# Miniprotein binders against CRAL-TRIO domain-containing protein C365.01, part 24

Target 1, 355 residues: CRAL-TRIO domain-containing protein C365.01, of Schizosaccharomyces pombe (q9uuc2)
Amino acid sequence: MADIPADRKKIVQEGWSRLFSDIEQPSYIQKFPSQESLYVSFFEQCAFDDFDLTLLRFLKARKFVVTDSSDMLANAIVWRQQANLRSIMVRGENGLNQNFVKASMYFIWGQDKKGRAIVFLNLHNFIPPKNTKDMEELKALILYAMENARLFLDSEQNAAKGVLGLVDLTYFSRKNIDLDFARVFAETFQNYYPEILGQALIVGSGFRMALFEGVWSIGKYFLDPEVRSKVTFCKPAQVSGYVDSKYIPLSMHGQFDETKLYERAPPETAGIGKPENYEELDKEYVDAAKEFIRLTREWIYAAGKPQEAEIEEKRKAFKYECKKLWRKGVALRPPNIYQRLGLIDANGHVDWSKA
Short names: E, the ipSAE of ESMFold2; O, the ipSAE of OpenDDE; V2, 0.75 times the mean of E and O plus 0.25 times the DockQ between their complexes.

## First folded at step 9 (miniprotein)

Design e2 (from m20 with K48R L50I D55E; at its last look DockQ between E and O 0.95; V2 from the best seeds 0.75)
Fold by ESMFold2, look of step 9:
Structure e2 (fold): chain B 355 residues (1-355), chain A 82 residues (1-82)
Amino acid sequence: as target 1 above (355 residues)
Amino acid sequence: SEELKEEIDKLREEVEKLKEEAKKLGVSPETIKELIRKLFELLWKLYRIIKETGEPELLMEIIELMREIGKLLEELYKLRES
């Protein structure tokens, strides 16, 4: 478990105190089908790695302004319910538009030289949505991808706590451009998955890069300045400075061929979770969310008092149990391609030796 | 394609007009805000033309104009922060 930086303990306490006050307001609770669904959404948003590290991501995204940060997290908790993320993940990859899946628009595999998971963003394979139905189905693909990416953000396995986005422009053309979707993607990423991006490499040259730079004149303003600062333009030859040669794509004259991984992957099977299993899981999530709130209020009250150290130890142990409980939920779903390839093991942990 | 070339030339003229307005001494914050709005409108028009032509020369003209507008926008945002 990663520790809260010592100089950030007070602001984390303030952030939780503000959030708990906000989520107990009747006007907030009324945004959910039930108070239980509020707690489930809170748990699913925050517990995947460490509750406090989740809050820190939102704090960083709002420059440690407590009110703005807590509001942002409160909004993400509502959004998770409204976007119906559970349904998307329960239907699995087979529930997505198969033309978008087969296009291989993205893939996660291996680590960069800083230990960040590599997200291959095959922009030259992107299929623009033709209508509102296509847009909705493409959003579902993005949400499925982002929720699965959370498994690669385990702070015990990823000290950098981020990903490297490798954007491939090798075969990029005007047919791959859709700024309306780019805005939706940027808003989703920035508002609900803050501080996941460590760096984005825009890889290309010649006319392909020039075309991308042209539309970047608009697209860069979809991004917060902090996120925009993580974007680097480079040529294929420079990629070896960021990733080992085994992860350099064929398109960039390397050896990495993700189509071999798709070919090797066993087909998706049905999830083992039945409706009653999710009902039971939700009761566990509600209980865990309530206990986290109770322990955290106790921790805030004990600040600077003799009891603080023991409460901190109890909180640490409980957050670790919550991390495991969240992964129990992942195990009920149809296994994602990384689970089917053995990159993610039975406990929901990434085995980097398989990459 | 002839119609697209004419539209691109018209948009280039508008960009030159806005560049001249941006260079005026003592440009007000209100004028900067309006210039930024107009430049984004031009960028979105150029973006929509990109999907209408496959001709490399027209695409290059569009790209060059979009990058020129992008540089001007960066300068206007710096002036607004001053």
Scores: ipSAE 0.754, ipTM 0.918, lowest interface PAE 0.8, mean pLDDT 90
Fold by OpenDDE base, look of step 9:
Structure e2 (fold): chain B 355 residues (1-355), chain A 82 residues (1-82)
Amino acid sequence: as target 1 above (355 residues)
Amino acid sequence: SEELKEEIDKLREEVEKLKEEAKKLGVSPETIKELIRKLFELLWKLYRIIKETGEPELLMEIIELMREIGKLLEELYKLRES
């Protein structure tokens, strides 16, 4: 597991201290169906990859202001429960609107030249929601997509920071423009999935690029300055500087046939997890969450003391076990498209040789 | 189509007025805030027109105007942060 940078140890400790105080408040606990639900949401939010790395993402997103960062994380933990994210993930892709799934507006495939997973965003396949129901179905699809994208952020498998977003404007038209949806997308992304984006490439030319730039004059203000700074506009010919031709879409004169990706994907099977398996796992999540809090408080108290090194090692080992425990939850779910294609195994290990 | 063109022409005139106001020396923070608000309102109107029109020439005019407003907004935000 990645070690906390030495210069960030103190602020991570401060961040955890503040968060733990906040989540123990009666007013915060009341936002959940139960205190156990709170700990489950906390564990699912933070335990993937590394608890401290998760907190560091929130810290970075709030310019290392501890109060703002802890509040943002606390809100994200509540949101996981309120958005019923567990239910979305347990239902799998088959539980989503199949017209939206088949539109292939979003998928991950391959790595860029920096080793980042490539997130393809095909805006030309985007159908603006016409009603509240469509909007909710699109939100569910986004959440499913973003939660699956976390699997590509495992620091042990990929040292690269974040993903490369590749926005293809080749077939982009006015019919694909919806700023209301764009706002919802931006807010969801920046508030609940901080530091996932490494860079976004907006790829296009001529009128289509101009059209996007026109809308971007509004839409860019839906993004925080940090996320906005990661957006780069480029021509199709410039994509080769970022991505190997193997993963450049045919629309951009590359070799990657996106259509074949979905055609070769086996159908989604039912998840192996039964309600009783999730209940048992949730008990383990609660216990692990409480133990992480305990160990972290002990670690904070041991700062500058002889026992600091021992508790650091114990805490490090425990965080690794929590990562494995988090992966047990993934294994219970219906297999996502990446698992079905053999890119990700049931334990969340990515095999890029399959891409 | 003619009505949309007339609307765009009116919006263009409004943008030019706002540009001239933004060029005035000693623009107060309150004035900058108000200019930003008005420019966003214009952008949203132009956005609605983009959704309603399919004429390429008109779309290009709107896009150019949106870019112009966008540039002015960036300048105003820089002024607000200074």
Scores: ipSAE 0.614, ipTM 0.873, lowest interface PAE 0.7, mean pLDDT 91
ESMFold2 (binder alone), look of step 9: mean pLDDT 83; pTM 0.813

Design e3 (from m19 with D55E; at its last look DockQ between E and O 0.90; V2 from the best seeds 0.77)
Fold by ESMFold2, look of step 9:
Structure e3 (fold): chain B 355 residues (1-355), chain A 82 residues (1-82)
Amino acid sequence: as target 1 above (355 residues)
Amino acid sequence: SEELKEEIDKLREEVEKLKEEAKKLGVSPETIKELIRKLFELLWKLYKILKETGEPELLMEIIELMREINKLLEELYKLRES
């Protein structure tokens, strides 16, 4: 597990202290169907890699302003429950609009030269929503995609923080443009999944790039400055500086043909989790969330005292157990396409030799 | 369409007026804020026309205007941040 940078310990302690005070207020708890559902949502939001690294992502997203960062995380916790995110993941890919799934609007495969997972953002396959129902179904697809992307952000087994987004403009046209949806995507991504993006490459030339840049004049303001700064515009010939030819799309004279992987994928099977399994899991999540809070409050109040080091070691070991417990929950739901292709193994680890 | 071309020409005239206003000496923070607001309104109008037209000539003109507006916005944001 990655450690908190030493110069960030105090601000992480302050962030947790603020968050715990807020989420234990009756007015905050009332936003949830029960206090137990609050703790489940807290655990699901924070435990996938390391609780402290999750908070650090929110701190970075708000320039290390503690109040803004803790509020952002508190809002993400309530949003996760309100979006019914558990249900989306339990229904799996088969529970999504199949026209959107088959369009293959995004795919994750391979690593860039810095070790980041590559996210192919296939804008040329984007189907603009025709109505509010389509918009809600596209939102569900985004959430499913972003939750699965979290498996690629495990600090223990993947060196790079974040992903490389690759946008291929070769076949991009105005038919693929919908700024209302672009705002929804941007808000979801940056408000609830901060620091997932390491870099985005917008790859194209000529008219295709000019078209994108024109619309980007509006769209860039949907993004926080930190996210916007991660966007790089380049020509197809420059992509080899970021990724090996194996992962460069055919359209840019590389070797990567996403359609062969989609065709190879075994069909999705039902998840092994029954309602009783999720009820038991939720009890485990609640207990783990409460224990994390207790240990973290103990850690905060032990700062500068003789027992601090012992408590830090206990917290580190407990966060690792929480990471495993989170993966127990992932194992109950229908396997995603990356699991079915063998890129993510039975223990939820990414096996890059399969890419 | 001739109607869309006329709309684009009107928006171009508005862009030129806003460029002139931005170049005035001693532009106040309030004026910068109002110019930014008007420029975003023009960008959204151009976006709507971009969605309507299939004519390559009009698309190129819309894209060029959006690029001009973006350049001016960047200048205004730089002045506001100073």
Scores: ipSAE 0.759, ipTM 0.919, lowest interface PAE 0.8, mean pLDDT 90
Fold by OpenDDE base, look of step 9:
Structure e3 (fold): chain B 355 residues (1-355), chain A 82 residues (1-82)
Amino acid sequence: as target 1 above (355 residues)
Amino acid sequence: SEELKEEIDKLREEVEKLKEEAKKLGVSPETIKELIRKLFELLWKLYKILKETGEPELLMEIIELMREINKLLEELYKLRES
C-alpha cells in the first residue's frame, strides 16, 4: 500500500480528526437509517483503495483545506446511502435500463501510455433524457460506471494517477447535447469521486469540435477549476501521443473495435451474495470502521512519541486488511463487464494482459 | 428559421453592447459581476436556439457568437481576479 507522503501526514491526521468529530454528531447520524449504516457507508467510501489515500483525494479536491475536505467527505458518505448506491451495485448491470447499457456511452478498456485506464466516452450514443424517469436511470448508470471505475484506481496494482477520459466527437451531433444532464454528471463526478480523472481528451475536428466547444463554453463552468484544467482538446491524429494504436478507436484511425467488446462479453450472472451474506459483511464493515477510527485516534495521539512507529505499522497492516474486506463486497456482486471479460477477477485484481 | 435568425441578430447586438460596457475604464467589481451574469444569460439563450435549429449556417453563427461571449467572460474573470 502507498505510504502517506511525509509532508501530508499532519494534514491527514487533521482531516481524520475533523471527520470523526463530524460523523459522531447526532445531527449527522440522523441522516442515516442507523449508526451501523453510517459506518458501512464510511467503510465503503474510504476502505478502497486505502483510507488515507481516499482522504488525500478529498484534501486535494479542496486545496488541502481541512474543513472543506472533511465536509466534502462527510457529504459523500451520506450521499452513498441516500443515492442507494449499494442497491445499484447489488442489482448489477441487469438492474439498469438495458437500452442505456446497450448504447455503450461509457466503458473502460486498456491503458494509456502512462499506464492509466482509458475511459471511453461515446457522446454520440448519448440520448438526452426526456423525463424524470430517464434521468434517474441515467444517474443510476453513471453511478454504476463510476463505482466500477474505482476498481482501476488500486494503488497496489497501478501507480498511475487517475484515468484517461477519451471523448470521441467523431459522430457527435446536436441531438447528443444536454447541459442539464452534463451538470448532473459533473456534480456527481466532482463531489463524490474526486481525483479519479487524470486527464480528459476531447477528440474531434471541424464542425463537431466547434459544436462541442460551443456547449463547453457553458459546461466548463459546471466543473471545478482543477477538473477543468485536466481537459485537453485534440485532433484524432494527436491521440497516438497519449494512447497506443491498439486502444485507439477505429473512428480515430486506430485498431480498437469498440463494438466487439460488448459483443464478446458473456451475459451477467446473478451475484453470489445473499441478503445474509451482505448482513454479515456489513457487521464486519462496522467493526472494521470502528477499529480504524480507534487506531487512527491512537496514531494521532502517538505523534512524536516513542510508540508512533509501532502504531503506524499496526494501522498500515489494518488498512491492508480493510482493503481485502472491501474486496469481499465486490465478490458478492454480479460480475461487471470487466469481470465477465476477464479483465478484473472476483477480488478486483486487474489483468491488463486480457485487454 | 427567419425568426431564429432575427433572435440571433438581437442577441448579437446585446453581446456587442456588453462588449462596449466591458471596455469602459474603471469597471467596478459589481459591474463585472453583472456583465458576467448577463453574458451567461445570453449563452443560455444561444444554447436553447442551438438545440432548436438544424441549419448548419445558423449553428455556426451561434457557435461563433458563443465563442465571442466565452472570450469576453474569460477577460472579465481575469479582471475580477486582479
Scores: ipSAE 0.695, ipTM 0.893, lowest interface PAE 0.6, mean pLDDT 92
ESMFold2 (binder alone), look of step 9: mean pLDDT 84; pTM 0.826

Design e4 (from m20 with K48R E52D M60I; at its last look DockQ between E and O 0.96; V2 from the best seeds 0.81)
Fold by OpenDDE base, look of step 9:
Structure e4 (fold): chain B 355 residues (1-355), chain A 82 residues (1-82)
Amino acid sequence: as target 1 above (355 residues)
Amino acid sequence: SEELKEEIDKLREEVEKLKEEAKKLGVSPETIKELIRKLFELLWKLYRILKDTGDPELLIEIIELMREIGKLLEELYKLRES
């Protein structure tokens, strides 16, 4: 597992101290169905890929202001439960609106030249929601997408920071524009999935680029300055600077046929996890969460003491076991499209040779 | 179509007025805030028209005006930070 940068150790300790204090408050606990549910949500939020790396993402997103970062993380833990994210993931892709799934508005495939997973965003396939039901179904799809995208952020498998978003404007039109949805998307992304985006490329030319830029004049302010700074506009001919031709879409004069990706994907099978398996796993998550908190408090207390090195190693080993325990949850779920295509195994290991 | 064109023309005139106000030396923080607010209101109006317009020429005009307002907003935000 990646070690915490030495210059960030103190602020990570401060961040954990603040978070633990906040999540132990009665007013915070009351936001959950039970205290166990809180620890489950905490574990699912933080244990993948590494507890400290997760906290560091929130710290970075809030310019290393401990209070803001802790509050943001605490809110994300509550949100996981309130959004019923577990239920979305347990139902799998077959539990989503199939018209929206089949629209292929997004998928992950291949790596960019920096080793980042490529997230293809096909805005031309986006149909604006006409009612509240459609909006909720789209939200569920986004959450499913974003949660699966976390699997590509494993620091042991990919040292690259974040993903490359590739927005194709080749077929973009006015009918694909919805700023209300864009706001919801932006807020969801930036508040609950910090530092997932490494860079976004908006790829287009002529009228379609101008159309997007017009709407971007509003939409860019839905993004925080940090996320906004990761957005780059480019022409199709410039994509080769970021991505190998193998993964450049045909629409951008590359070699990647996106249509074949979905056509070759086997159907989603039922998840192997039964209710009793999730209940057992949740008990393990609660125990692991409590132990992580204990070890982290011991680690903080050992700062500058002879036992510091020992507790650091013990804590490091435990975080690795927590990562494995988190992967057990993935293995219980219905296989996502990446698993069905053999890009990701049941334990969340990515095999880029399959891409 | 004619009504939409007239509306766009009025919005353009309003943008030009706001642009001239933004060029004045010594614009107060309060004035900048108000200008930003007004420009966003204009952008949202243009966005609504953009969604409903079927005229390609009007669509181009709206896009250009939105981009112009967008640039002006960026300038105002820089001024506010400074």
Scores: ipSAE 0.720, ipTM 0.908, lowest interface PAE 0.6, mean pLDDT 92
Fold by ESMFold2, look of step 9:
Structure e4 (fold): chain B 355 residues (1-355), chain A 82 residues (1-82)
Amino acid sequence: as target 1 above (355 residues)
Amino acid sequence: SEELKEEIDKLREEVEKLKEEAKKLGVSPETIKELIRKLFELLWKLYRILKDTGDPELLIEIIELMREIGKLLEELYKLRES
């Protein structure tokens, strides 16, 4: 567990203090089926990497304005419950619309030259939703993808703390475009998964790039300026400056053939978690969330006092136990494709030597 | 169809009008706000035509006009900062 940067300690303390006050309000608690579900959602939102680093992502997303940042995180905790993310992850890939799954709209594999996980955003395979049912099923797919992507954002394994999005325009056409869905995706991504994107490469030339640029005239304004600034347009020949040739797609004259990985992947097996396992897990999550809050209030109170260092060490050790507990929940789910390919182990740790 | 070509030509004329309005010396912040609003309306109209057209020549024209509007929007946002 990495320490909080010394220059960020005070604002992290302020952020937690504000959040804890907000989530204790009756008006906030009433948004959940129970207070237990509030604590479960809080834990699932924050413990996957490091509680403090999760808060820092929200602080960065709101330019370190504490009230805006804490409100944003509080809203994400409510949203996680309302979106029923647990159910999506428990049902696994087999619970998603299989036509969307088989289209191979995205894939995560390998690292760029800065050590960021590469997300292949296969827009040329995107199937626009035709009705409200399609839209809801497509939303479930992206939530499944984003929740699994959190495993690649582990700060102990990903020093860059982000992903490289690679968009290959070689086979892109107007049939793959839906700006209404693009807006939904952008809003979901920015509001609930802040500070995921390190860089996005839009790779193409000629008519394909012109088409993308045409709709980008609208789509760029779905994005905050800081996210927008992470988008880079380049030609296929320039991709080798960002990505090793083993991860450059065949269409760009590289070596990466995603279809061979799909052919190699074993079928999804059922998760080992039964309802009683999740009931017990939720009790553990509630207890851990309450203890984190207690330790963090103790830490805030001890600021500048002799006992501060001891409380910081206790808190650091407890956050590590919370990270392990969160991954206990991952082990109950149906294994995702990256686990089935051996890139991610049963406890959700990435082995980059397998990429 | 010929109706789509006429509609695109009408939208192009409207874009040229808005370009000339944006060039006027002493353009007020309220005028810039209204120009931005109108340009987004035109972009969304062009996008809807883009979704429905099967004619490759019309598709090229739509894309070119959308990119032109995009450049104008960037200029207007820069003027708003000044």
Scores: ipSAE 0.788, ipTM 0.930, lowest interface PAE 0.7, mean pLDDT 90
ESMFold2 (binder alone), look of step 9: mean pLDDT 83; pTM 0.808

Design e5 (from d3 with K48R S70G; at its last look DockQ between E and O 0.97; V2 from the best seeds 0.81)
Fold by OpenDDE base, look of step 9:
Structure e5 (fold): chain B 355 residues (1-355), chain A 82 residues (1-82)
Amino acid sequence: as target 1 above (355 residues)
Amino acid sequence: SEELKEEIDKLREEVEKLKEEAKKLGVSPETIKELIRKLFELLWKLYRILKETGDPELLKEIIELMREIGKLLEELYKLRES
């Protein structure tokens, strides 16, 4: 597991201290069906990859202001429960609107030249929501997609920071524009999935690029300055600087046939997890969450003391066990498209040789 | 189509007025804030027209005007941060 940078140790400790104080408040606990639900949401939010790395993402997103960062994380923990994210993930892709799934608006495949997973955003396949029901179905699809994208952020498997978003404007048109949805997308992304984006490439030319730039004049302000700074506009010919031709879409004169990706994907099977398996796992999540809090408080108290090194090692080992415990939850879910294609195993390990 | 064109022409005139106001020396923070607000209102109007228009030439004009307002907004935000 990645170690906390030495210069960030103190602020991570401050961040945890503040968060723990906030989540123990009665007013915060009341936002959940139970205190156990709170700890489950906390564990699912933070335990993937590394607790401290998760907190660091929120810290970075709020310019290392501890109060803002802890509040943002606390809100994200509540949101996981309120958005019923667990239910979305347990239902799998088959639980989503199949017309939206089949539109292939979003998928991950391959790595860029920096080793980042490539997130393909095919805006030309985007169908603007016509009603509240469509909007809710699109939100569910986004959440499913973003939660699966976390699997590509495992620091042990990929040292690269974040993903490369590749927005293809080749077939982009006026009918694909919806700023209300774009706002929802932006808010969801920046508030609940901080530091997932390494870079976004907006790829197009001529009128289609101009059309996007026109709408971008509004939409850019839906993004915080940090996320906005990661957006780069480029021509199709410039994509080869970022991505190998193997993963450049045919639309951009590359070799990657996106259509074949979905055609070769086996159908989604039912998840192996039964309600009782999730209940048992949730008990383990609660216990692990409480233990992480305990160990972290002990670690903070041991700062500058002889026992600091021992508690650091114990805490490090425990965070690794929590990562494995988090992966047990993935294994219970219906297999996502990446698992079905053999890119990701049931434990969330990525095999890029399959891409 | 003619009504939309007339509306765009009016919006263009309003943008030009706002540009001239933004070029004035000594623009106060309050004035900058108000200019930004007005420019966003114009952008949203243009966006609505963009969603409804079927005329390719009108669409080009809208896009150009939106990009122009976008540049002006960027300048105003820089001024506000200085």
Scores: ipSAE 0.734, ipTM 0.912, lowest interface PAE 0.6, mean pLDDT 92
Fold by ESMFold2, look of step 9:
Structure e5 (fold): chain B 355 residues (1-355), chain A 82 residues (1-82)
Amino acid sequence: as target 1 above (355 residues)
Amino acid sequence: SEELKEEIDKLREEVEKLKEEAKKLGVSPETIKELIRKLFELLWKLYRILKETGDPELLKEIIELMREIGKLLEELYKLRES
């Protein structure tokens, strides 16, 4: 666990103080089936890597305006419950629409030249939703993808603390365009998974790029300016400046063929991810969430006092235990394709040497 | 498709009118706000035609207009920010 930068300590304390006040309001608690589910959602949102890094992502996303940042995080905690995110992850890949899964719309593999995990976004394989059922099934796919992507963002294994999105327009056409879904994707991404994107490369040329740029004239305004600034348009020949040649897709005249990895992957294990397996885990999550809140309030009230250093050390150790506890939940899910390929181990750690 | 070609021609004329409004010296913040709103309305109309047409000639015209509006929007947002 890294220390909070000294120039960030006060705003992190203010952010937590505001959040705790908000989530204790009766009107907020009533948004959940139970107060226990509030604490579970809080833990699942925040404990993945480091509670304070989670808050910092929301602070950055709202330009360090504390009230806006804490409200955004509080909304994300509610959203996890309302979106039934636990159920999506418990059902696993086999619970998703298999036509969307087999379309190979996205894949995560390898690191860019800055050490960011590469997210291959095969936009030319995107299948627009034709109705409300398709929309809901496609939402489930992107939520499954985004939650699994969090495993690649562990700050101990990803110093850049982000991903490179590689958007492939090689065979892109009008049939791949749906601005209604693009808005849903953008809102989900930036409101609930802030500061995950390090850079997005929009890769194409000629008419394919012109078509994308046409609809981008609308779509760019679905994104916050900070997210928008991370988008770079380039030709296939320029990708080698960002990504080692072994990760350049076949479509761009490189060597990377994700279909070979799909062929190699063992099938998802049946019988894992039953709701009953989470009863005991949820009790542990609730207890850990309450203890984190207690320790953090102690930390806030000890600011500038002799006790502060001791409380900070206890808090740091507890956050590390929470990070491990969060990963117990990952082990209860049906293993994702990266776990089945051996890129992610049983403890939820990425072995970059396998990519 | 003939109806779509006529609609695209009307939308192009409206884009040129809004360009001229944007060039006027001393454009007020209220005028910039209204121009942005109108340009987004035109973009969404062009997007809907883009989804309907299979005519590659019309598609190219739509793309050109959308990109042109996009550039004008960027200019207007810069003026609004300053």
Scores: ipSAE 0.795, ipTM 0.934, lowest interface PAE 0.6, mean pLDDT 90
ESMFold2 (binder alone), look of step 9: mean pLDDT 84; pTM 0.816

